# Designs tried in a protein design chat: VHH binders against Probable cyclic nucleotide phosphodiesterase syc0937_d. Part 18

Target 1, 255 residues: Probable cyclic nucleotide phosphodiesterase syc0937_d, of Synechococcus sp. (p05675)
Amino acid sequence: MVEDFAGDAMTLSIAQITDLHLLVDPQAALRGCVTTPRAAAVFGNLKQRSPDLLLLSGDLSEDGSPASYERLRDWVEELGCPAIAIAGNHDQPERLTEICGRSPFMGEPVYSIQGWRIIALDSYQPKRIDGRLRGDQLDWLDQRLGEDSSPTLLMLHHPPVLIGVTKMDAIGLKDGPEFLEVIAHHQQVRLVLSGHAHQAFIQGRGLTTFLGCPATAMQFDQPELPAGWRSLELEPDGSWRSQIHWVDTDSIHFA
Short names: E, the ipSAE of ESMFold2; O, the ipSAE of OpenDDE; V2, 0.75 times the mean of E and O plus 0.25 times the DockQ between their complexes.

## First folded at step 12 (VHH; framework vhh_nb_b201)

Design y2 (from x3 with S105K K107N; at its last look DockQ between E and O 0.01; V2 from the best seeds 0.00; counts 0 for: pae E 4.5 > 2, placed apart)
Fold by ESMFold2, look of step 12:
Structure y2 (fold): chain B 255 residues (1-255), chain A 119 residues (1-119)
Amino acid sequence: as target 1 above (255 residues)
Amino acid sequence: QVQLQESGGGLVQAGGSLRLSCAASGFTFSNYAMGWYRQAPGKEREFVATIYSGGKTYYADSVKGRFTISRDNAKNTVYLQMNSLKPEDTAVYYCAAGPWYSGFKFNYWGQGTQVTVSS
């Protein structure tokens, strides 16, 4: 049995998709973008690549409708890939939980997978665009990071760092400084993934890299860009690599 | 309508034990994280324990080793076994349910059950 070799190590292949902004009407547009076909094209791309883990980093639905979450659920089930999904500011957390609350959706905030820890964080605030983790979640995170020094990936919806875009920085993670203080105590945190900003970004702070993922919906930095998603390859030794993929959806023509 | 109904509270001597139960209805129980919180008079509501849909558990430092949270998905019930009780554990205990990924931003709350630990 090949999986029984003690000396073999496996790369963990991750896909991150974010800010799908699905709507009850699959033909509806948001800011000139018909969001459902763009997300569908990305799922087609993912099926061909067969990632080991799907990270859904929030704003999965624009209107919080049951139909939008049912569509997402059906796509994730068809892909057959384990998925970790968190809410963004546009989501309805109860409906996300009800509809996307079973396999292949994972139901715990902390996972150990192929030498890495993956930790999902909740920055959602009812009736607000900006995010906040709160002291109790930050204390919990500090305790989780203190228990295990394995290379760690954190995922939250709102960027915990300023990205240099005034509109996005105004609605980012409001307790970002407190989050960064926690992270500074834990050198094993290699990656912090976020969405929300509808654009790619990268920032380094010590051994930690903060990665923003472009939306499957519209991109705020370059509106002509198509749906985007991020691939990550994580090595057991804590090294990693990442790539942004753009999925061409412009072949669809409307009168 | 979502309902969380606690039971099992009461008066107990220090060093004793109690088992709290919380019956849930009106939502898909197995999809939710379940938790216990407590509130003493004049204090803010405090985290006690969480159990996620996959069974993983987390505890406040003040109760680790003394309290055990568990769930029975077939009965839609979460439990809190409280051993080695201290007067400082005196509080109203609340059952809570929320998104699996948070464990701290619960959407649904019970009415509470009083636990009183006497010297």
Scores: ipSAE 0.288, ipTM 0.671, lowest interface PAE 4.5, mean pLDDT 89
Fold by OpenDDE, look of step 12:
Structure y2 (fold): chain B 255 residues (1-255), chain A 119 residues (1-119)
Amino acid sequence: as target 1 above (255 residues)
Amino acid sequence: QVQLQESGGGLVQAGGSLRLSCAASGFTFSNYAMGWYRQAPGKEREFVATIYSGGKTYYADSVKGRFTISRDNAKNTVYLQMNSLKPEDTAVYYCAAGPWYSGFKFNYWGQGTQVTVSS
């Protein structure tokens, strides 16, 4: 099913946040990182920027607790824009769907928004850290991409490319090569967004750019860095811009 | 000086109810998120509930549906209504205060009040 958003041929402003790792206890720390304040600060920053669409690319919760997702829901509601959320390996998918499956969250895998197609993919595997597009998702994706030639953004939690960090590459998308084979036949795929890596990266293959996103939680390899997020500006002609943003939790508040 | 003073703890039978209160002073109460935590013997302090300055609430799974956190800004007081109490609810309950948004750290804590639920 395709969800169409009505709108003029305008620049689509997107915010990507990922790897929030929210916990039931807002005071709890993950590896010394108090994740809730960091995420809250990012949402505060987003509220000031008023994106058109929020993309949540997994690991939203660390413990899968209802409270963690409810907190996220409330933040998204306060932000006041539509959101697409996918599960990472730390998420509880059923709870995520239950709590974050209604407005302003959109639960469909395919959207048409201001000349772009956005497709959300599920790389979650039960009881595994690494990812895989289970079932017939690769065939499904190929079919979807064959139906529409609009510039397309794909989102999944696990990076489908090797980013050059051995420990991360070991737990990426296991069927990454197969994924890449599929999208190689579809030139309209302009962007592939992922989380999981807790760091920004950029890779290009043909007309497709693969983008990693910093976490709102801790950054891997650069633990001194604060919470981060990625902005995207998508143009109707298929061109785009992107920027990484860092948020100081001491100075920014979410109202 | 910031002060948080818990009250309302005591001994109650399983299935019973208690209402805890926490009186706050030394800060602008309406600008703070308030929370309740508890610590059972031999266990770590655990989250129970929080209430935003705006009134939104969150609960631990273990107490959801049984406990209700509320606040009275005019009285600078946060409450925890505890219904259907169980022996596993036995703990010292602590009041906490933090910035106006619950995502912020709680930086003030009360001394705690003992809640004992007998079988």
Scores: ipSAE 0.035, ipTM 0.578, lowest interface PAE 2.4, mean pLDDT 91
ESMFold2 (binder alone), look of step 12: mean pLDDT 87; pTM 0.883

Design y3 (from x3 with T28K K107N; at its last look DockQ between E and O 0.66; V2 from the best seeds 0.00; counts 0 for: pae E 7.5 > 2)
Fold by OpenDDE, look of step 12:
Structure y3 (fold): chain B 255 residues (1-255), chain A 119 residues (1-119)
Amino acid sequence: as target 1 above (255 residues)
Amino acid sequence: QVQLQESGGGLVQAGGSLRLSCAASGFKFSNYAMGWYRQAPGKEREFVATIYSGGKTYYADSVKGRFTISRDNAKNTVYLQMNSLKPEDTAVYYCAAGPWYSGFSFNYWGQGTQVTVSS
């Protein structure tokens, strides 16, 4: 069963943010990166754009502290749009669920919004850096994709494809091949969004496009880059556009 | 400490009904997806039903139309109404809890309750 949202005649504007790595201390730095101000700057930018939907694709917290999730919750509430959040390998899933598990956070894995289906997947594994779709998620996904032919966007934290960076590919989705096999039988899957990689990438397989997203925290390979996020414009006919955005955080102080 | 405690299992004749309950504690129940799994002797644990925090439900094909999962957030309890039971439904039934966003990935498990359906 799918959650239905009204308004299927308009373009759906989505913002993806990922790998915030928020800390209990908002002034603390992770490997020289002040993650909180960077994320705050991105949220400030999002407020100006007013997306219809916010997708948070994991590694929201670095330390799993309640304070880190509470801060995120407050930002999302202030933003004022619905949000779908999933866990990355740095997250504490229980705290994420308890603190970010109510409105505006949406508590379902499947949505129908303006002609699109959006499906959230959980690739988190306890005490592991790499990802896997645990439980019956692959079978579940196959079933969900079998019941509806609408253009579909999938979101998970770990990239299910090799991105050509050895160290990142070693800690990607371990059951990536199995995942790809499932979606290969479902042509309605147009987009697969992921985080974890701390960089943008784009790959195409058939009608499916795999998109990586820069982090609000540090960027891998390009540490000089500021905080980033991805916008998506989804059309009812299944067409889409996407863009990477960079937010200058050098002069931004967030109270 | 997280606790999931199943109850309501037992022996029932084919065509009969049972209602399983799972009392949960130690976490914010209303924000979690709840599920039921079962394991028959010599078989792998299999999905039965799940109800997400938003209220949507999913069922295994084998139980669709016969089983109903529901939840009472005020009581921190998830239920499995099992109607038209068959001998093939005989198993240990496990209650599970997991993140609201996750499809069929559960973090917590109960001890299980035995359901036996006689022919």
Scores: ipSAE 0.572, ipTM 0.810, lowest interface PAE 1.0, mean pLDDT 92
Fold by ESMFold2, look of step 12:
Structure y3 (fold): chain B 255 residues (1-255), chain A 119 residues (1-119)
Amino acid sequence: as target 1 above (255 residues)
Amino acid sequence: QVQLQESGGGLVQAGGSLRLSCAASGFKFSNYAMGWYRQAPGKEREFVATIYSGGKTYYADSVKGRFTISRDNAKNTVYLQMNSLKPEDTAVYYCAAGPWYSGFSFNYWGQGTQVTVSS
C-alpha cells in the first residue's frame, strides 16, 4: 500500500497571460480588437480555475495609461493569487510600478515554489520594440542558475529564439544567442515562456522547451482566434504539461 | 517631482569605510527596486548592488562581502555600506530606482556622489 499526497498542493498550477494591450477607454479597439473585454473574459476563466500563480509576460497596457494599469491591478487583486509581472515593449514601467508594484504582485525576480524556481527576466528597452537582456542580467542569471539545480521556468517578454516569422524575428530578443549560451550550461532549465509574438509556438532545444503564449488581444497568425492564455501544471520531479485555452462566445465572428 | 539625492561620498584611505545614502521623493518608494551603480572617468557605468522591493539583494562580484545595500522604506532612503575600500572602487556612485521586477532597467537616476580611495 502506497499513500500518495494528492491535489493541487503537489502539482503547481500556473496561468500565463500576455499581450493584453489594455487601453484607457475600456471600449476602445486596437486593430479591430476591443482589448479590455477580452482580457476581462480571460480573468473570469482564471477565477474558475484558481491557479496557484499568475504569470503576466508583458505588453499589459497599449497606451501606458494609469486607468489601464488600475484595471489590471483590480483584476489581479480580485483573482487572489500571487502574480509575477514584467513589462513588454508597449508598457510604461514607471506607471506599472506605481500602480502594480505591491502584493499580490511579487517584488522579486526569483520565486521558489513546490520544488520549482520561477525566474522573471527583463528584456524591456526604453523607446524600442525589440528586447535585450544585457550582459549584467545574463551574468546574474548564470549565477542564479549555478546556485540551485531545481527545475526552473524562465519568463521574458521577447522570444529568445527565432520563430520563423520574419517580422517578429526582426524585433525579438537581440541578445538571444548570448541568452541561449547561458542556459545551455544549465540542464535544470525546463521551460522558457514568452509573449510578444501574439501566437502560440513550441520549440525544443536540448532539455529546454520554449513556449510562446497567444495574446488575450488579437492574434497575429490567425486573426479569427479569440483571446488565448496558457495553463501549466508543474510536478516536483521537473515534469510538466501545458495547454492553450481560447476564450470566446458561441457567437460567430466576421472579418 | 522625482528626486534622488546621494550623499556620504568623499576621500578615504584604502581599507577604510564609507556609507552612502540616497534620499528619494516623488514616487511610491516601497514599490521600486533600488540600486547603486558607479562610473570611473572614461569607463562605462557598472552595476554595484540592487535591493528589490521584496528585500532581496544582489551584488556585483567585485564588491561581494565588502558592500551591503539596505533600504528604509519609512525614510524613503537606500544605503550602501562600503567596507574594505580599494583604489579600484574610486568612481562616481549613482543611486537608481526602477521597476520592482527588475534591477537592470532603471528609470530614475541621482546626480552622483564622488568616492575617492587613496593609497
Scores: ipSAE 0.411, ipTM 0.738, lowest interface PAE 3.1, mean pLDDT 89
ESMFold2 (binder alone), look of step 12: mean pLDDT 87; pTM 0.891
ESMFold2, look of step 13: ipSAE 0.029; ipTM 0.515
ESMFold2 (binder alone), look of step 13: mean pLDDT 87; pTM 0.891
OpenDDE, look of step 13: ipSAE 0.530; ipTM 0.797

Design y4 (from x3 with P99R K107N; at its last look DockQ between E and O 0.42; V2 from the best seeds 0.00; counts 0 for: pae O 10.0 > 2)
Fold by OpenDDE, look of step 12:
Structure y4 (fold): chain B 255 residues (1-255), chain A 119 residues (1-119)
Amino acid sequence: as target 1 above (255 residues)
Amino acid sequence: QVQLQESGGGLVQAGGSLRLSCAASGFTFSNYAMGWYRQAPGKEREFVATIYSGGKTYYADSVKGRFTISRDNAKNTVYLQMNSLKPEDTAVYYCAAGRWYSGFSFNYWGQGTQVTVSS
């Protein structure tokens, strides 16, 4: 279950954006945060950087409205790079799939790109804030990781690790321990990206690094911070670099 | 409204062939992975085959070399060509559609079509 992309052994440039919380009304505010202009500003910055791949790690919409996803689609299309989108707990998964499922969005869970394997996971649970890898997804993941030893990046919405914030840890990935058990047996997993936490964090376990990403919407416990996103540079040898980027609030505009 | 409608099932002798079709509507067909599952009496539903939106196919070991899944995006239809059928292939065959962002899960299911292989 792999989608292979042919390419030269070059650095893969990835942008992660998460927790956009877009609303039907682009002028509406979520708890005082104008989510649409903030997200637009981030996309404006991304256009300047021209990433090879865009990773959208959930909570793309706040209200699940078609308009919110259509707006996101338009921004991604304008950006002009492939994108992988997963649902967070605020998303309407079916609508997300319907509207954000065409090119440049990629609809498969497993990719091989420039020496890396990228696996998208779904931690969405209906009518729940916390996450769980439902069904046989953990077994599926274990099997996939057993098939290929390439350096691997995993993406899911809910953090599978405790980040030390009580309120966030209470609503993280409920089967986090099980997830960690699975990946502990697969050393090729180098990166695990997540959203949901609305803040950057970094944790290391063995060869695996767990990365949180700031939101384009409000930052939890740091409301003074602007919209943020994460860049990744993945090397064919399995090495990587990452950086957090903050968007100037004065640069807020509609894309 | 999402609809998946299977057809092409029936009675066939061992060694025979059937071609199942699943007509899809209510969603952007080309964006979805399509799959076939089957459920025999007294058994759990089991994976048969899937075709990704990109066209890649995967099969259960039990049907490899005998079954072929394909899709026609213009017709919003997924097919299952079943050759060299065996009595153990007897089951209700279900069409499924899903986005694999959802962790290898299908979101939509058909009502099923009966396939019976006689010895």
Scores: ipSAE 0.014, ipTM 0.226, lowest interface PAE 10.0, mean pLDDT 90
Fold by ESMFold2, look of step 12:
Structure y4 (fold): chain B 255 residues (1-255), chain A 119 residues (1-119)
Amino acid sequence: as target 1 above (255 residues)
Amino acid sequence: QVQLQESGGGLVQAGGSLRLSCAASGFTFSNYAMGWYRQAPGKEREFVATIYSGGKTYYADSVKGRFTISRDNAKNTVYLQMNSLKPEDTAVYYCAAGRWYSGFSFNYWGQGTQVTVSS
């Protein structure tokens, strides 16, 4: 029998993980959740699936400790795929940069791969929970989108749309309307991925789909849900599919 | 302790050239994005150019084709080659460093170097 090969050689396999909230003590809990074993279990899942690209959409560390970032670095290095990491409101950006600043981590905000552009946006604000992209970054984004019409995925930590949860919407992206105005002029923007909300959501606007990814840590919408992560499969023609995966940590030992 | 020190500013005639340098220390230089900003008297500070750790560059529209940013990771130095200078390029030029994943979130700034372009 001929060995069956799943997937097109040009299909881009992406994993998104977010809101890991790692702590210096790997057995420490945050709001009743021991966050490190949950993240480790997700990395075990990712290793089995062998994605082409890992997207780390912020709040990677809860306490900003060097040890938490070193643990993340070691997991990403062991996984062996390119990674794009951005800071969330809980992160310490200088430590993230110093510890996770070299291959396989990308050092550039724009990444072109297999017919797609992946653009990372920085919504981090020092000492704030909410996010903001600012006019200079929005102008830069507009220019980047105007130069290349390839199918595009944007990633930022703070959701740029209201998700219908008053507490989360109060601490989302403060210049979301300005962001939406920019991308409305660029039909090639197919996907906008975010974290922060600790829950899945989906919203469409024109040809653009906004996807919220559940946390590897606690989920705010349904606290009993386990660690979550998102897989994406992107085709060169701009089509895509997405799936949320839930990882039970009670039966799985990693690291 | 992060330090950024600019040099190379001065007076030039319109159409002339200058090369700015910025020596950096106190961080893993190759991990950081480096940039140049400028501020003319009575104006807001404005973006000029950025070079990321992977080498990609971006420029303000007003300087594209005339200015070139580059970096030498072995010497922990970023440069701005400024050609075809115009009087409107007159400003204090600041070197900046920031997160490798950030577009425009620079955390460290130099003291500035004056560039004056005469007509």
Scores: ipSAE 0.307, ipTM 0.695, lowest interface PAE 4.2, mean pLDDT 89
ESMFold2 (binder alone), look of step 12: mean pLDDT 87; pTM 0.889

## First folded at step 13 (VHH; framework vhh_nb_b201)

Design z1 (from y3 with G65D S102R; at its last look DockQ between E and O 0.02; V2 from the best seeds 0.00; counts 0 for: pae O 11.2 > 2, placed apart)
Fold by ESMFold2, look of step 13:
Parts: C-alpha cells; structure tokens; sequence
Structure z1 (fold): chain B 255 residues (1-255), chain A 119 residues (1-119)
C-alpha cells in the first residue's frame, strides 16, 4: 500500500538527487568541493518546486557518518516530501536505515503511484565501488514486473549500461547484461534512473530510456558545473518529461 | 550486537500448521526489512517470505497462500504462520534482516530452527 500517493491518476512530479557525498563536518571538502552547502542549495530549490516525490539514488554520505545522515534526514523532513532512498557504494546501509528509515522516507522497494510503478533496486556491494544486483534480486524483479504491466520506473545507483567513460564503465553494474535481459521481457519498463557517474546521460533501448543524474557534489564530465538535479514529470499513460537543473552557486543559502 | 533468534520449529504431520517466531535485538527493528529463508539438506538456501518496514509482503510461489509473514514492532518480532504443511516444507528455517530498501540481500541471519513435516 502507498499511503501518500493514493488517489486519482495525475501527473507525478519527481525530483531526483544523487551523489551528495555528505561529510561529518559540513564545511569539509571532497576533492576541492564543499559538498554540504551544494546539497543544501539543491534542497532550497526543491522547496520552491514542491515535488510529489523525492528520489535519492545513492552515495548520500561520503563517510557513512551518523552526522551526515542526520543532516540528510533533517533536510528531507523539512522538505516534507515523501522520499525513496537507496544506498550507493560510499554509503553505510545500516546507518542510512537506522537514521533515515522512517516517514517521510518510504520503507519499501515497490510503489504504485499515479498510474506508475516505482521500483527501487539495491546494487550495493560491501567494500566495493562497483555494483551488482545478484540473481535473487533479479528473479524478484522479474516476478514483480510479471505481476503488473503499468508503466514502470526503476531506480538503482550503478548505471546498468556502458556510458562510454572507461573509468565509470569499469565500476558500473557488473551484472548489467543480466539486468538488461530481465527488462527486455517487460515492455512496460519506461525509465531506468541511476547516479554514480557524476554526469548526465541519456540512452534508449526500445521503449526504455536510461537516465543518469548529475551529482549535487562535483561533476566528473564537466568539473566547472555546479550542483545538479533532475526533474521528471510522469503521465498516467506512460509518457514522461525530464530536465536537468543546475543550482546557482551565487545563491544566498544561509538566509 | 545484532541477534536474531528463531523459535517455534518442530515435528508436525502433513496438513498441519506451525508458527515460527524470530526475536530481534541490536538494531532499530521497525526500520528493517525482515525475511524467512529455508534450507533442506543438500539444497541451497531458498527464499520463503519477506516483510518490509512499511508492511508490504512478498512470497515464494511455492508457499504463496499457505504461509503468512507478519511483524510486531512493539515486540521486535517477525512471524511465519505456516499452514497446510507438506513434506517438501521440511527444512531449517532462517530469519533474516536487512536495510529497508534491499530486495533480497539480507545482512543479518539467525541460527535457524528445524521444521519437519511427516507424511
């Protein structure tokens, strides 16, 4: 049961943020990027847009510290938006669960919302940078997709396709081909969202579009770009629109 | 220290029922997905059922409509009600816990409880 999205089918407004890389110290830098203020600026913009659903697609904390997750929790609670969060390779899954595992964070991997299904997948591997879904999760996914033909959005941290960047492709989803074989049997899969790569990308395969979201932290493809996030509008008929937003670093954030 | 302790296993005749319990400690129980797996001798560990922190449940096809997973967050306990038991349900049953967003990749496991179904 989805408690926040029951009702008449309408356009579903989604914000995706990813790769925040928060640290214990909110003024600490990662590779010259002070990650906390950049993420905070994005949350400020999200308050103005008021999305129906927030997707947090991993690497939410750099150091897995309780303080970093408490900061994220506080921002999501202040926004008041229902949120679906997954772990990336930098996260500490137990701490994310302990600190963020309550409303408005949603605690299940499958939701039916406004005529769409939203399915969150876990590609995290302990002590590894690359991802893997594993056979048991892939079998579970196949079963879930076989039960309902509604337009479907899948979210995972590691890109399941090669993006043409040698370093990123080497640490992507290791069982990406197996994942692609599963979704090839299910034409209702319209969108597959990921993070990890710290850059935007778009790839199509049949009716499925793979969308990479830029980081709120540093971008690997264009290091001069500021924090980024994705807006997504889903229609009940399975059509959708997406836009990348860049958050101006000249904004007054402390006020 | 995280602990999962199963109980309620035993010997039962085919067609009978058993209720397994798993008492949990050492983590914020209401935030975790909980599951049951089973392993028969010489077989790989097999998924049985999962219940997420929000209450949604998933079952293996072989047990659907015969088994019911539930949880009591006040008692930090997950249950497996097993009805219409068959000899092929004979196995060691394991309780498992993992982050709420995980599909079936659980990171905490109990020691198991034996269920034996006689014909």
Amino acid sequence: as target 1 above (255 residues)
Amino acid sequence: QVQLQESGGGLVQAGGSLRLSCAASGFKFSNYAMGWYRQAPGKEREFVATIYSGGKTYYADSVKDRFTISRDNAKNTVYLQMNSLKPEDTAVYYCAAGPWYRGFSFNYWGQGTQVTVSS
Scores: ipSAE 0.457, ipTM 0.761, lowest interface PAE 2.5, mean pLDDT 90
Fold by OpenDDE, look of step 13:
Formats: sequence, C-alpha cells, structure tokens
Structure z1 (fold): chain B 255 residues (1-255), chain A 119 residues (1-119)
Amino acid sequence: as target 1 above (255 residues)
Amino acid sequence: QVQLQESGGGLVQAGGSLRLSCAASGFKFSNYAMGWYRQAPGKEREFVATIYSGGKTYYADSVKDRFTISRDNAKNTVYLQMNSLKPEDTAVYYCAAGPWYRGFSFNYWGQGTQVTVSS
C-alpha cells in the first residue's frame, strides 16, 4: 500500500536517527555508553529543528524490551512529526511493529511525500547480525520502483554497499549485490539511507547516493564522538542536501 | 521563534456560529499542515480538523459537515468556521502546526481560545 501525502511541492526536511540501542534500564550502559541520555539529547536537538519526517533506520533497541520501544515512542510523540521505523539486527521486530507501528509512526513501506517517494525496506534476519532482504522483497522493490518515477529515497538498516571497514562489511547486507542490481534499473533512486555501521559514509553510483548515518549510541572506531544524526533536505526537483549533526549530551535534554 | 495565536473564541448560543483564526509565525507556513484540536474540561485533547499545505482537509466525525477548516498562506493564517454549534462543542480550541500528515502529533501549538456554547 502506498500512502500519499498531498501537499504543495516544498522542501521536505528529514531527520535520520539510527542505532539508538535503547535499553530497558535508562541508566544502563552499553559498552560504556549510556544510550538513553544520548538518545534524549538527540531528540532534544531534533525538537529544535522540527523536521517534517523522522526516519529511524534500525537498532532502535538493544534488548528488544517493550520499555525501550515505549520510551522511543514517547519521544517521537513529543517531537510531533511522523516517523518511519525499521528494524535492525538488535531489534525485536514484533514489538517494534506493535509499539512503533502506529501513529505517530507510519507502518506502510511506501510513501509519496512532496514529490518524493520513500520506501522502507526490511533487512532483518532472525538470529543474525548481517542483513538480507528476505522473501520476494527485491522483486517487490523492483515492482514498486517501476510504478513511479519520482525521486526516491530508500531506507534499510544494513548498508548495501561495502564501506571499506572489514568488520562492518562482513555483517552488511548479504544480498547487497542483488539490491544494487535492482536499483541500477531505476534512476529515480537518489538516496539510499542505512544504519548499522555506526558511522557516516557517502558513496555514489550513478544518480544514487548511499549515505551512512552515525549512531545515536557509540560510534565505531570513533568513541570520542558524541551522538549523531543526519538531516536531509529534499527538493521537489529531486535535488537534496544532507548534513551530519553531533549532539552534546550535556547541553540538550529531551523530556 | 514559532508562534501560534488563536482568536475568535467566545460565548455563543446553540445553533450559532463562530469563526476561529490562528495567526502563525516563525516557520514556513505554506509547508506545514495546520490543525485544530479542542479540549473540554475533564477530557482529553481531541482532533477537530486539519488542512494540508495543498488544501486537503480532514475532520473529526463529530464536527463533520458543521466545521470547515481553511487557510490563507499569504496571511499565514488558518481558520475554523464553526456552524451549528452544540453545547458539546464547548472546549478550549487549540491551533496546531506540523507536518503534512493528518492524525499525527503537531510540532507547534497555540495557547488556545475558549469556545462556550450555551443551551
């Protein structure tokens, strides 16, 4: 099902957050990183920015606890914009869908928004760290992309490209090559967003740009960096801008 | 700084009409959906109406065919024409601004304007 949000063709402001790794205990630390305060700080920053749409690209929870997702839901509700959430390898997909699949979250995989198409993909595999677009999802994607030529943003948790970090590339999207083959036939795909890597990256192939997003939690190989998120400005003509934001956890709090 | 300022509320008899206005500033008005909510004493805030940037409108069932939401982008103002008012419509009415999708939370809220419908 395609959700069409009618409106004037204006700049669409998007925020991407990823790899929050929220825990049942808001005071608990993951690898020395207190994830809840970091996430709260990011949401505080987001509230100041007032994005039109929030994209959550997986690993929202570390432990899959209902409490972790409920906390996230509460923050999203307070932020006051629609949100699209997908699962990463640490998530519990059923709970994620249950708690983060209804307003203000949007549970559909395809959206038409101010001249852009946004498609959320599921790369989650049970009991695996690496990702795969299971089932007929690649065929599905190909069909969806064949239906509309609007500039398109794809979101999945696992990077579909090699980012040059051996340990991360080993646990990326296993059917990445197949994914790339599909989108190669669809020039309207302008952006592919991913998480999982806990670092920003940018790669280009043709008209498609692959963007990695820093984690709300710890940054891999850059532990000195704070919580991060990515902003996107999407124009009706298919052009876009993006920026990485780093949030000082000591300065911003989100209730 | 984002500001939403409601006006036009007051006391009206049942069957009467009111027109609420909400003046917006501090954001790109034309890019936002605008909405009206209301909160009666002892009740939760409830959705009344929303209008997309493109003009598409949605209404709560309770106000459908009686209320009309509209907007003037040149004036950065959203309106709520309320006809055939009922005592049950008594509430503080809040203007809201947010993304283009109905039914979701809004980023910005006004302080509200009191509407009282007498029997």
Scores: ipSAE 0.007, ipTM 0.284, lowest interface PAE 11.2, mean pLDDT 90
ESMFold2 (binder alone), look of step 13: mean pLDDT 86; pTM 0.882

